# Designs tried in a protein design chat: VH-VL binders against p56860. Part 7

Target 1, 255 residues: p56860
Amino acid sequence: MMTAEVRTPEQGGGPLTTEPRAPRSAPGHADASAPAFGPETDPRDIIRWALAAHPDLLMPSAFNLNGVVLLDLAAQAGYRGEVVFVDTGYHFPETLATRDRLESRYPELTFVTLNAGASPDDGQTPPDLYASDPDACCAARKVDPLQRYLKEQGPSALLNARSRDQASTRADIPFVEEGGARRRVNPLAHWTREQLEAYAAEHDLPVNPLYFDGFLSIGCWPCTRAVKPGEDARAGRWAGKGKTECGLWQGENKL

## First folded at step 13 (VH-VL)

Design c40
Fold by OpenDDE, look of step 13:
Structure c40 (fold): chain C 255 residues (1-255), chain A 119 residues (1-119), chain B 107 residues (1-107)
Amino acid sequence: as target 1 above (255 residues)
Amino acid sequence: QVQLVQSGAEVKKPGASVKLSCKASGYTFTNYYINWVRQAPGKGLEWIARINPYSGNTYYNEKFKGRATLTADKSTSTAYMQLSSLRSEDTAVYFCARHGKSGWDLDYWGQGTTVTVSS
Amino acid sequence: DIVMTQSPSSLSASVGDRVTITCKASQGISSYVAWYQQKPGKAPKALIYYASSLQSGVPDRFTGSGSGTDFTLTISSLQPEDFADYFCQQYYSYPLTFGGGTKVEIK
């Protein structure tokens, strides 16, 4: 009668090694790396990516042809954020009217106009500053108001309407610009003027009527003229002043 | 600090009109849309309309078209809503609220104005 | 109109409990959903925007999630001050619409 010794398994209570709970992986920030976009990439896809990566995306606009096209594409792509415009006090009435038409057409977007009440005589700048020092004028009436607002809002990225065809200085703009205060997304980087015009016509977009009078790039009325056939689209901006940009895209204070 | 301060309670007869005010402070009034939302007793929230204080551009819920009118006074940073042809069903707390960071989310709200419509 | 179906209409919970509220949209609305807290006799307070972004000053025990049609507000550990009504809102298209609300009551 062999008494089978039931070996009670010594439950060796090994010390609960409190392995430090791996830091909960922050909810997977969608790989904020920009996909490899190409010239044939639909701008709407770029915008969709941008929205996913940057929910706080803002769209500065001056409501030029590019801006109007981008606005439409962005709305289609699901953008519902702010369209930020700066009233310099020197805009053409047609520009302001274009803004108003766009606001009516796209009620799902929030059209924010900065520098309310701006006028040539508002005291923000000397009356002749646009002539004597265009850089200072643009800094005060356009760049500073926008920068202040962007600082307040703190968007992680901007949706911009810039394209390579706008000027020689923009010939190499990428779809996504890194560095500076925030990422800049340029969905229209590779769209030509012809493509933009065709798109605007096809979709009956409210393009600034001055565009059809040769104002291919429109800013403040003292610093904007129509361009001649064969001129750069931005040749009418600060003509004769040696200035090609308003300062938003250059220097330490670039957007 | 951002604040929206609304006008006081209103008691109206059916068929009358009411005009509510919403005074904004602590931010640039013209940089943000003002929305109007109401809440009937024990009920949910219902969006009425919005206005851009800068441009005066408005958009209305179809349900309130023709009865609601939004205005804004930049000089006093005050938004207004007029509601006409009042009915008992219009009895509610009415809120003003500004748009938020991502669009038409509403980040700051007024304290609300009670409107009572009774015969 | 986009209908936001919110559930449950009410729930009872204790301090420290995990609370989950859901909203289902009648159509795809991307991430354009906001969540609000409302206490009795008070205006709604914004909690979440763009489905998952926390409003400034809101405790991190509040989390929003979801995209498309299904959205969730979660309170990881209910605090005494969290007993209130909660509402979702869509702002993908007009008219803006809200969920029916959820009353979070003390058990």
Scores: ipSAE 0.894, ipTM 0.942, lowest interface PAE 0.5, mean pLDDT 93
Fold by OpenDDE, look of step 14:
Structure c40 (fold): chain C 255 residues (1-255), chain A 119 residues (1-119), chain B 107 residues (1-107)
Amino acid sequence: as target 1 above (255 residues)
Amino acid sequence: QVQLVQSGAEVKKPGASVKLSCKASGYTFTNYYINWVRQAPGKGLEWIARINPYSGNTYYNEKFKGRATLTADKSTSTAYMQLSSLRSEDTAVYFCARHGKSGWDLDYWGQGTTVTVSS
Amino acid sequence: DIVMTQSPSSLSASVGDRVTITCKASQGISSYVAWYQQKPGKAPKALIYYASSLQSGVPDRFTGSGSGTDFTLTISSLQPEDFADYFCQQYYSYPLTFGGGTKVEIK
């Protein structure tokens, strides 16, 4: 009577390797491809798109004509975020006054001034660095403070006031710039100086009074002069120094 | 860490004034607006005013115009609210709060200061 | 002034329940709505900004939604620590205004 040993098959239940469920990618803010904007597109529509795509949008500004116009348009378009200004310690009093007027006019916006208390003698840079090394001066007093703040805030996009008509170097500026640390939106890319002036006048915007004295592009007082009729609007910036930009929009550290 | 620390409880008579303080730490004080909000016992939240500590620019709820005064001291990173002509209806917890990432959302709050107005 | 009508004023729920609170604005305010939690004797704690963005350190069981006039805060599974008052706020225009609040109580 051969007792057949019923070999119970060892069901090798292999460990269900629960593959760690890949963290559900936060529904990617669908990198919504920028719509095909054109020269006739209302800047407010561009801004509305930007706000929808980038709720954390920030607006750097130096409160030039373009910046003042953009600020008004952005407020109308429903922007309620930060207007970020860097106090270099070398701004014209008129520029600071323009900021204050804008802050009063647009209470719905948050006006953030970085580098508070900046002055030529604040020890951040040699007082005459603007003369000996304008690039280093702009890097230390303008670019670096802004970059640090943007790194801290981490906005996915910036709303910029740049236009093609501002300088030859901006002739091909698109409505939306890709690449770098974040997207850059330029709603005023195709607006001319004449259009900007007309808009500012029509809406009684608080444009920097120096603009009417020939300061068509305004930065720090040591590096800004009025331009002559027929000169490039930016000819008064770092005149004679071989510098045309502050460094915010160029290089590896571009905004 | 961001902190807003408010002054202690106050008891005042009708017609008096009170000045509350809000000391900020853990961030650059001048980069953010300070808002003041109050909450009466068993009631909702009511916005009073805001101040830019950098510029001193203020905006007030019309209800509090002429009675509320906001100030800020950059050197001590402290915001102040003075409320004058106190009434029994001003009995509330008063909060200071920082503006947030998207505008006037309020991301950090003080612990609150109880103000009691009684005869 | 923009009026934020919050509902319900109170609700009773159990741990694990889905809770929904709504706010209706008296006019279009885009997505400029924040939500706060407040426990007794404490300051409000920020939960949501821009209608649907979660504040840092807030559990993902909290979800904000809505645009225009109608906004919702949802707690997907109520936890013991979630019994509190909740408030919506608009910040589209001044003055800043809040909803009347919702008390979430244990059933």
Scores: ipSAE 0.904, ipTM 0.948, lowest interface PAE 0.5, mean pLDDT 93
Fold by ESMFold2, look of step 13:
Structure c40 (fold): chain C 255 residues (1-255), chain A 119 residues (1-119), chain B 107 residues (1-107)
Amino acid sequence: as target 1 above (255 residues)
Amino acid sequence: QVQLVQSGAEVKKPGASVKLSCKASGYTFTNYYINWVRQAPGKGLEWIARINPYSGNTYYNEKFKGRATLTADKSTSTAYMQLSSLRSEDTAVYFCARHGKSGWDLDYWGQGTTVTVSS
Amino acid sequence: DIVMTQSPSSLSASVGDRVTITCKASQGISSYVAWYQQKPGKAPKALIYYASSLQSGVPDRFTGSGSGTDFTLTISSLQPEDFADYFCQQYYSYPLTFGGGTKVEIK
């Protein structure tokens, strides 16, 4: 059952442009121009626009705070598609429990777990690879399964939960990233952590309980620690290993 | 190459139960929900329920709650539906189908299993 | 439950004709409509998802349109293999529901 009434899809209400618009008489979704969205644009309007332009829209998620908030906003905006999670074999039990709670709460969404049955001892990687070569470990257990799935599915766009407030490396994230194999849409680009926390509390969202122990960006247990006061939210990811972003956002366009 | 192969026809008396199977091949079974849909003779299509084979999570049409039970076996890539307390109006072809690209559109269907309920 | 009212219930047409089938939802469902073709004794075959997106391998003579409550399937030039039943389906909310069907017959 759906907990909140989703509103009728509508055209985005962002700033207008005076640029000449090419005529569009075909039903195609890949030829739609992105509106000029601003910091005050309701993320649900961005999601509704993305759905109209990209019926095959696909949402990757690691079920962090941003991802949980995006899930709820997307469900309200009328999203009914896939939420794709990669089982690396190294997730915290709390993360897997959060996934299960989200599936129960959002029966209207399709929850996909890639690399199912993964475990530290499954032989996909050498036992200590996460420490000796974190990039190779991430490639084998997270990036490769997701990229294979994306190649098979061929979505024209991804719906991502990134926001500028998560880390200094994300400070310039636009609402819509063009180029590459597919468009990437970041409806929460301008939301702050305070806004995300307020939204999650107001809507009683099932947030990963490790978040409340200072784990502000949660990945695999070997590569995740609680952040220290004054650090970026992602400072706990790959601490001491010289890595600050997932390989999914770097070099994703390899064909 | 995606295939959903269903079990053979069944003839049942009122009050009996039936358990239908749907074996998947040509794709990763745990990545796709399986839906069950029936069609009475000369009639339209009626959605019964769906299951996530990965988690076992189910959602039932209220009309069938208490009578329909969905399960999935990951080791054999097979989904099952049991329908109990059969009535003559349960006479239908029963299909399994997997979810599609935009959610609950159903992109691949099994061949169907005919269930006949008569005294 | 969302009722999908499909019309006509049947029609007769000749090869080469343009055929139009409509579905009306009892409430707004965005574009969450799929269309299926079903031949006698066979499983439904997916034609269109999300109101207008063509399934892989489906000929481009099939087009879908509409959003909100009113949806249309059009066959631009009917072929001999197109004589079948056609169903719409909404997938906006549970339970998933289908239109009553349209039988497209030769003559």
Scores: ipSAE 0.782, ipTM 0.905, lowest interface PAE 1.1, mean pLDDT 85

Design c40
Fold by OpenDDE, look of step 19:
Structure c40 (fold): chain C 255 residues (1-255), chain A 119 residues (1-119), chain B 107 residues (1-107)
Amino acid sequence: as target 1 above (255 residues)
Amino acid sequence: QVQLVQSGAEVKKPGASVKLSCKASGYTFTNYYINWVRQAPGKGLEWIARINPYSGNTYYNEKFKGRATLTADKSTSTAYMQLSSLRSEDTAVYFCARHGKSGWDLDYWGQGTTVTVSS
Amino acid sequence: DIVMTQSPSSLSASVGDRVTITCKASQGISSYVAWYQQKPGKAPKALIYYASSLQSGVPDRFTGSGSGTDFTLTISSLQPEDFADYFCQQYYSYPLTFGGGTKVEIK
């Protein structure tokens, strides 16, 4: 009567130490260091890099020559994002018409107009604030609406039409600006006015007709005049007021 | 909360026209494009057109050019699509949809409107 | 027009299964692809944009991947509420075009 010792298998089920799955590092937006771009770099390549690094990129525009050229280049480079325009209520009819022509020409871009319905009499500012306090006027009618929208949208970068040739104050604009609320990419940083004009002519771009009347930089009609031969392109902006910028690129309200 | 609310079901005869509405709420209506997309029974999705509610600028699928007309009323935050010369093949559920944050993805959709074209 | 070829047209799966749906574009479209879920009698629901970005409120079991011409939607562990139709969409160029759809059915 051989008592078969039933060896009870020791269920050594060691506790599956669920090692806390290391938080899958969100694929780090590889802070891809901006490549070394040079004056001969095709702006389209810069834009392609920017899109790869910042797929949520937005493009503010006032539809000046630089802006129109950038729109075309961006579309070609595969940009399919927003073109953000602020209606201050003081734009030239020609500027608004240029916007509309561009929207028709570039269906691949999404044209967003902020501050819709703005007018001198809309109660947002005193009707003569542009004369008494241009900084306050620009802050209220241009900077604040744009900042609010950018805060809401939260883009990681902006695609800007700024170039070194626009003004002495922009002589050192890099292709990529770091710091602030977001990265700023300037694909046209090294393009001259002559290059921009040639490109626009070659591609029959809808440039604001006022440009050809000497309005080399166009803003609100109360604060914009044509420039004389030999003047800085921005000399017609806030002429005689000691103001050279609208406030978008400097100070606490920097984009 | 973002909402798109569409008009009710429509029954039409061949050759007739239909006008659908899409009322938007919960966001700035003029800041986002509105699209129209349809889905025939048991079929896939077909894009018809888009409109910028601010400017009224439109872009149409070539297939629908001349038959589809998009409009928008900013005062009521309502987009409209009129489709004319209706055919049996136009029987479908029609959706309005908003462009996404940074592209032409469609992030919010209406509940759809059934259009039936029958003799 | 850009053609989006979606596969498979249908699949059967069980709760907990990994599900993969593919979409192939007729040309390079970068990452301009969106994915949608559609339940019977309902409007499509946005899941993914820009090929891999998750829409707000969408569970992380949904993942999008791909660039250029080949794109994939993956459900890592299928839930009961995930039985639905799925569609890809390109938005690289107009007209917007959609895949033919994939029906995910219960096995």
Scores: ipSAE 0.679, ipTM 0.840, lowest interface PAE 0.9, mean pLDDT 92
Fold by ESMFold2, fold request of step 14:
Structure c40 (fold): chain C 255 residues (1-255), chain A 119 residues (1-119), chain B 107 residues (1-107)
Amino acid sequence: as target 1 above (255 residues)
Amino acid sequence: QVQLVQSGAEVKKPGASVKLSCKASGYTFTNYYINWVRQAPGKGLEWIARINPYSGNTYYNEKFKGRATLTADKSTSTAYMQLSSLRSEDTAVYFCARHGKSGWDLDYWGQGTTVTVSS
Amino acid sequence: DIVMTQSPSSLSASVGDRVTITCKASQGISSYVAWYQQKPGKAPKALIYYASSLQSGVPDRFTGSGSGTDFTLTISSLQPEDFADYFCQQYYSYPLTFGGGTKVEIK
């Protein structure tokens, strides 16, 4: 259900923006130039702008805390498009159950599961590739299926749940990343983990229960552990393998 | 080429059930929801329900809840709709269609199956 | 249910004419409107999604516009193959609903 765009009333200080900037004229397309978003901008205003500028907007998700919060905000902002999840064959059962709960809660969204039927023994990768060469494992089981789908669909932008607070490798992500095959929109760029947790609790969101056991960033079970006190949220991903980011955010396959 | 091929015409008596099929080809069947839409003779389009072939998740128009049942068979890339307790007003062409780029727009449609309900 | 009021119910036009079909939603639906063409005895064919985005393979003489409650399909230069029924569809909320249709006939 999309809310009408609303101008915030003045409160004796600068208003928080509750509506996207009016689109610029473009041939058959909304103006692609991003408004001046700031750290206090409501993520729903960013999502509304992104959807107006990019009717073919897609949301990839692994259903971590950030992704679950983004999904709820997107639904409120009027997003009715695809939520795209890649089955690597190595997801925790809790992750698959979270996916199913989200599908039931948001019938207005279309949930796409790529690489359906994947399993550790399906022959897509050699046994133990996740340990010996996690980059190659991720490439085959996560990156390649998603990139094939994105090339088939050809979206002009993606809606991503990344925030600066997640890891040192993400400390400088902007609200809107230009270049490459498509624009990338990060409405939660300036939200902290504490804000995300508070939002999820307030709205009773179906968060992966492993999160509450210290799994602050959840990927494939062979490459994911609970974080230790004082570690950043992604420290449990590929622990001891020298890998910090999925190939989706780096290299020639960058989203 | 994306194609949805539907089962042949059906003639039924009131009170019977019918099960219609929609066989998908040219794309990954489990990536797309299948919607069912009907059109009575000389009438407009009426949405019935949709199913996710991956999860089996369904959502029904309240008008058809309890009478329509959607299923999908991943191994044959085929979606099914069963409609029970048929009435004469269920006479229509029944279409399957898959979801499109921006959600519930319907980008590809099957050719339709005519169901005639008469005594 | 969101009612899509489509007008006119029919129109007559000549090849080369500019035709306009409107749909009005009973409540705000942002831009979640699709347009379809249907020829007699055939399935609908998708033309436009999200009010104004052209479906692949659809000629650019078809233009969609509008947001909120008022939506328009325009055919800038009518061709012989364009004589058909046209339907709008909202997909903002369940149940998905269609306009009553517009028959575009040769004059």
Scores: ipSAE 0.742, ipTM 0.880, lowest interface PAE 1.3, mean pLDDT 86
Fold by OpenDDE, fold request of step 14:
Structure c40 (fold): chain C 255 residues (1-255), chain A 119 residues (1-119), chain B 107 residues (1-107)
Amino acid sequence: as target 1 above (255 residues)
Amino acid sequence: QVQLVQSGAEVKKPGASVKLSCKASGYTFTNYYINWVRQAPGKGLEWIARINPYSGNTYYNEKFKGRATLTADKSTSTAYMQLSSLRSEDTAVYFCARHGKSGWDLDYWGQGTTVTVSS
Amino acid sequence: DIVMTQSPSSLSASVGDRVTITCKASQGISSYVAWYQQKPGKAPKALIYYASSLQSGVPDRFTGSGSGTDFTLTISSLQPEDFADYFCQQYYSYPLTFGGGTKVEIK
């Protein structure tokens, strides 16, 4: 009677490979796909969406007509963030005064002026660089200060005052630009100059007085002139220099 | 690193004035508003006012209008608050604070300055 | 002025507990609420901005939520270093106003 030793199979408890619990994805800032906005969409609704999606939203501005209108609309929409201005040292006094009026009118917003103390003789650029190399001048006095600040702040989006009607180069600006370092939101993309002027007048907005003297697009005083009847609104920017943009929106340094 | 360093403790009589300082470092002073907030002993926080160091633009709580004066010195990166006509009720710790990323949230604070108003 | 009604004024909890603090605004303020922690003899420390955004360097056990009038700070698992006072703030309109505070004490 051969006692068959029933070898109880040692259940080799394989090591529970605790699969490293995938780092709980931080509750995804739901990359909330931009809603389908249309030409008739109220810019304030676009701004409200942008704020909800991007609490760290920043508003770069040079306080042109579009910028002033956007600022008012943003305040109405509940924006309480930063309005970021770059002091190039070459702004018109009227532009700086417009900034000051806006800061006083909208105390609920934070007005940040970069490159404080800038002047033509501050040594940041050669005194004639604006004439000899406008691109280099804009890079040094506009783009670089803004880029440094944006890199430091790291906003997930920008609220921009660009519109299709500003220049032929902006004819296809969408409400929301994807890609690059951050999202760009253009609530005024479809507003015409006439609409902007009407809105500014209706709401008694502090528009730069030079606008009414034919300065339809205002930058630095050495590189800005009034436009003639029938000229493009930006024809007065870097006139005769073959330059049409400051470099903020194009190339490797695109905001 | 962002730092706000405030002046030392003050003891004042009723009717006197006090001037507090807040020295900023670790960031560009002119890029941020400075707020002043106080806290009475065992009490909550009370916002007083704010200043843009670049423009000098100020906004005051109505409760402090006429008594509080904010200034800023860009050369020393220092904000100041003067409070006049001091009362016993002004006994508090006073804080300076920088505005934050979303507006008037306050992301960095000074260590506080104790102001005691006593007869 | 916008009144921020904070509750409770105090609570006792143990390490590991879930803690919830609420603030109710007297009017709609969108998401313009910040939360602060304050330890005895120290300045407030920013925790949350825009109702739900975590400040840099703040542990993820802190969560802000809410919009409109009702806001909540949650500590998912209370740590020994979390025993402190907590304050909400609105910054939708002037004057900026704070809640009355909540003292979180050890049980």
Scores: ipSAE 0.915, ipTM 0.952, lowest interface PAE 0.5, mean pLDDT 93

Design c40
Fold by ESMFold2, look of step 20:
Formats: C-alpha cells, structure tokens, sequence
Structure c40 (fold): chain C 255 residues (1-255), chain A 119 residues (1-119), chain B 107 residues (1-107)
C-alpha cells in the first residue's frame, strides 16, 4: 500500500502591504483586530488588509469623487470584487454615464447595478415622495434595495468611500467601524477633498462631470443642487428639506 | 436554488457557427456576470469570455476575439455565446458560470453543452 | 497570460489518506485562486475561493492555503466521493486561467 504524495505550500513572495505597524491576518483568515492605522497610512495598505481579512469584501458606490478615487485605489490594491450601485430611478444621466465609463475602465472589477429598470414613473413610490418625504423616498428606492442585497450576499465587511472632510456629520468616522451586521472600512477617512481631486487628476479618473459644475455631492436629481463658494460639500443635498445624510450611515438602516 | 441550464448538444461542420444558451434561475440575473469556459475531451479548462447581463459589457480571451460573441437577454434571464468559423479543435463541452463572492471565482456552473465539430 | 502550473498531474491514494495538490503561478497573484472538483461527465464544483475560503456546503476536510505564487489544496482524510479531478484557477488578471488538473485515483 502507498500513501498519497504530500506537498506543502512554500512561503513565497513578500507581504501585499508596505510597512504594516500591526500584525496582519494570513490570507483568507478573518481577524477581529484591525491594525492601528493613522492619518498618514496609505489607503491601499488599508484595502490590502481588508481584503486579506475579508475575502467577501463588497464596495457600495454612488460614483461621487470619493467613490471613484476609492475604486481606483482598490483596483491597484488588488480588489476584484463587487462594486454595487443602486439605481434609484432618479440619477442624473451624468452619473449613469460615469458608472458605464468606470465599468469599461476597470474590467477586473465586478459591477452590480441594483433595481434594474428603475425610472421616475416605475410606480415604486408616489411621484412626489422625494419632495414631501425624502427619508421615505431614500428608504424605498436606495436603502431597502441595498439592504436586501447585503442580506442575500452576507459580506463580512464593506469598503466605503466616506471621508471626514465631506461633512460635519462625518467628522469622526474611523478607518474601521466595528459592530452591526458587518465591519465597515473607510480607507479614505483622513483624505481631504484637495487630496482626492489631486489623485483623480493625476490618474485621469472618470469623475462625474457635474462635479466640475459645483455639484460636490451628487445624489438624485430632485434633491441635488450645485453648492455655493465656501459651502459644505453636501450642502446641495436635500437643500431646504432638513435632511443631511442618507439613511445608509445613520439610525436603524446603518450598513 | 441557483441554476444555470444550458442548451442541448450540437453537431456542426467545419466553418459553421453555433449559438449556445444558458438560462439562469433562482437569483437576480442582472446582478451577476456570466462567464463561458470550455473543456476539450480529456483536456483542462479554458476561459473564453464573460458578459455583464445588465450592461452588455463584455471581455474576451484574445484567443477567441473575433469568433466568440456574447449576448444576454434580460427578459428571459438567458445568456448566449455564439462561436463562428468552427473547426475540429472547437470540439468541447462548453460551460457557463457566474461570478462569485471574491470576483472572478466561479461559484455556480451550468451542466455544459457538448459541441462536436466534424466533417 | 498567467500560467498556473499544477502538480502532480495524477496520483493514486487510499480512503483515509492525506492528499496535497500544488499550483504555482507564473507571477504574483495575491490570493486570487479558486479550486474546483470535477467528476467524470460533470461540471466543475467550486470548493475554495481566495486561496483558503471554503465554499458553502464543502466539507472542512478540504483546506486551501498559499499566497503570492504558491498554492496548495489539501484533503485531510480522503473519502470515496473525493476521487475526482481537481483544478486551480487564478482570477487576478485576464484571461482567467486554470491549472492543468490533478486526477486523484483509487489504489
């Protein structure tokens, strides 16, 4: 009788990240403890750590400046997973075109558009809901479809494009948010808008052209305007409606 | 519950074309890319191309560019691959498969369609 | 194109044996390796993604390991249903490429 040939994997190649200060998990093994990241940490190192800890990592995106920069950094860091966009039926044509340009530029990524076939007249919500109750409109057309998809997919972590510079409501977001249904990773937490713009220009990223007309945070066309000089980047979102954040990051619907 | 059901066996002459189908059920068709992979008799697996059924965006293995054409019909949840200018070396089992949790890992596969090219 | 060199091409084993199959990539591919099992006349079945993450419903006697260029699939205690062909696949870059396969046969 003969036993099967045994071959062990050889230790090859260097680490996927440079200058980690804390131990990282082996590939494919989740680690509850995130390294101590700092304001000078390269976002690609954070992404590489997140990939190693969370092979099922998933990236929601609305393809604003932050999201486009994150997408490029993630591709460079080796991300091959899903980029998930929710079609609310109320996106600007420029936003949909930006999505299509990104899909063409990054064939290594898997682009997912939720709510296929959505339109303002699709009957998913009353036609005036975006004006009369923007929270309910957002819940029905954006939050619910994404939450349903995330429940189906069950990712152990999300890769998010939020940064502290976007709004006062985001001033204290950490690199890694624990708790809830899944870990949330914010590699751009400490990047400024100026750094994001410089990066996008350097790499010729397909940024939504409305950004250059003063639309610094772009959502649904009924609830988005260009910002005035000196305003908060999100000042054009739900202007005059008393809403400042999408429900994805607040309250019971927080991802 | 996820199923990819492929069309039946095909016998073709050299120079002909074949169009294979892959019908998806048990999940939202437009949320997953469909890949096509073939296996010649007694051989390994060879990736051909993939399509995003939502957008129609495609990417082809250079070896098949110009001969393979991928399409998808959202209304019937069906992906298609047409392979033209067939030759005996194209005799193989052709599989469709969808993308997985980590990207291009292929988590569900169709049963395969045998294509035989002979004179 | 990234070449996945899989070895051995075949092996003979008994039920209960520990079996190891190796794939070597022609360049660094991080951990973007999947493993498949294929029985005669059947489609491949996904076993492992991202080098070491087990697919749902796959027994834990299957273990994947490796990063960079060297990857291993191990079956810790071979069962009668495990006699099959096994393939690795890289998905770091296009075109997606597969190893040449390993046939695991009964002694």
Amino acid sequence: as target 1 above (255 residues)
Amino acid sequence: QVQLVQSGAEVKKPGASVKLSCKASGYTFTNYYINWVRQAPGKGLEWIARINPYSGNTYYNEKFKGRATLTADKSTSTAYMQLSSLRSEDTAVYFCARHGKSGWDLDYWGQGTTVTVSS
Amino acid sequence: DIVMTQSPSSLSASVGDRVTITCKASQGISSYVAWYQQKPGKAPKALIYYASSLQSGVPDRFTGSGSGTDFTLTISSLQPEDFADYFCQQYYSYPLTFGGGTKVEIK
Scores: ipSAE 0.778, ipTM 0.901, lowest interface PAE 1.1, mean pLDDT 86

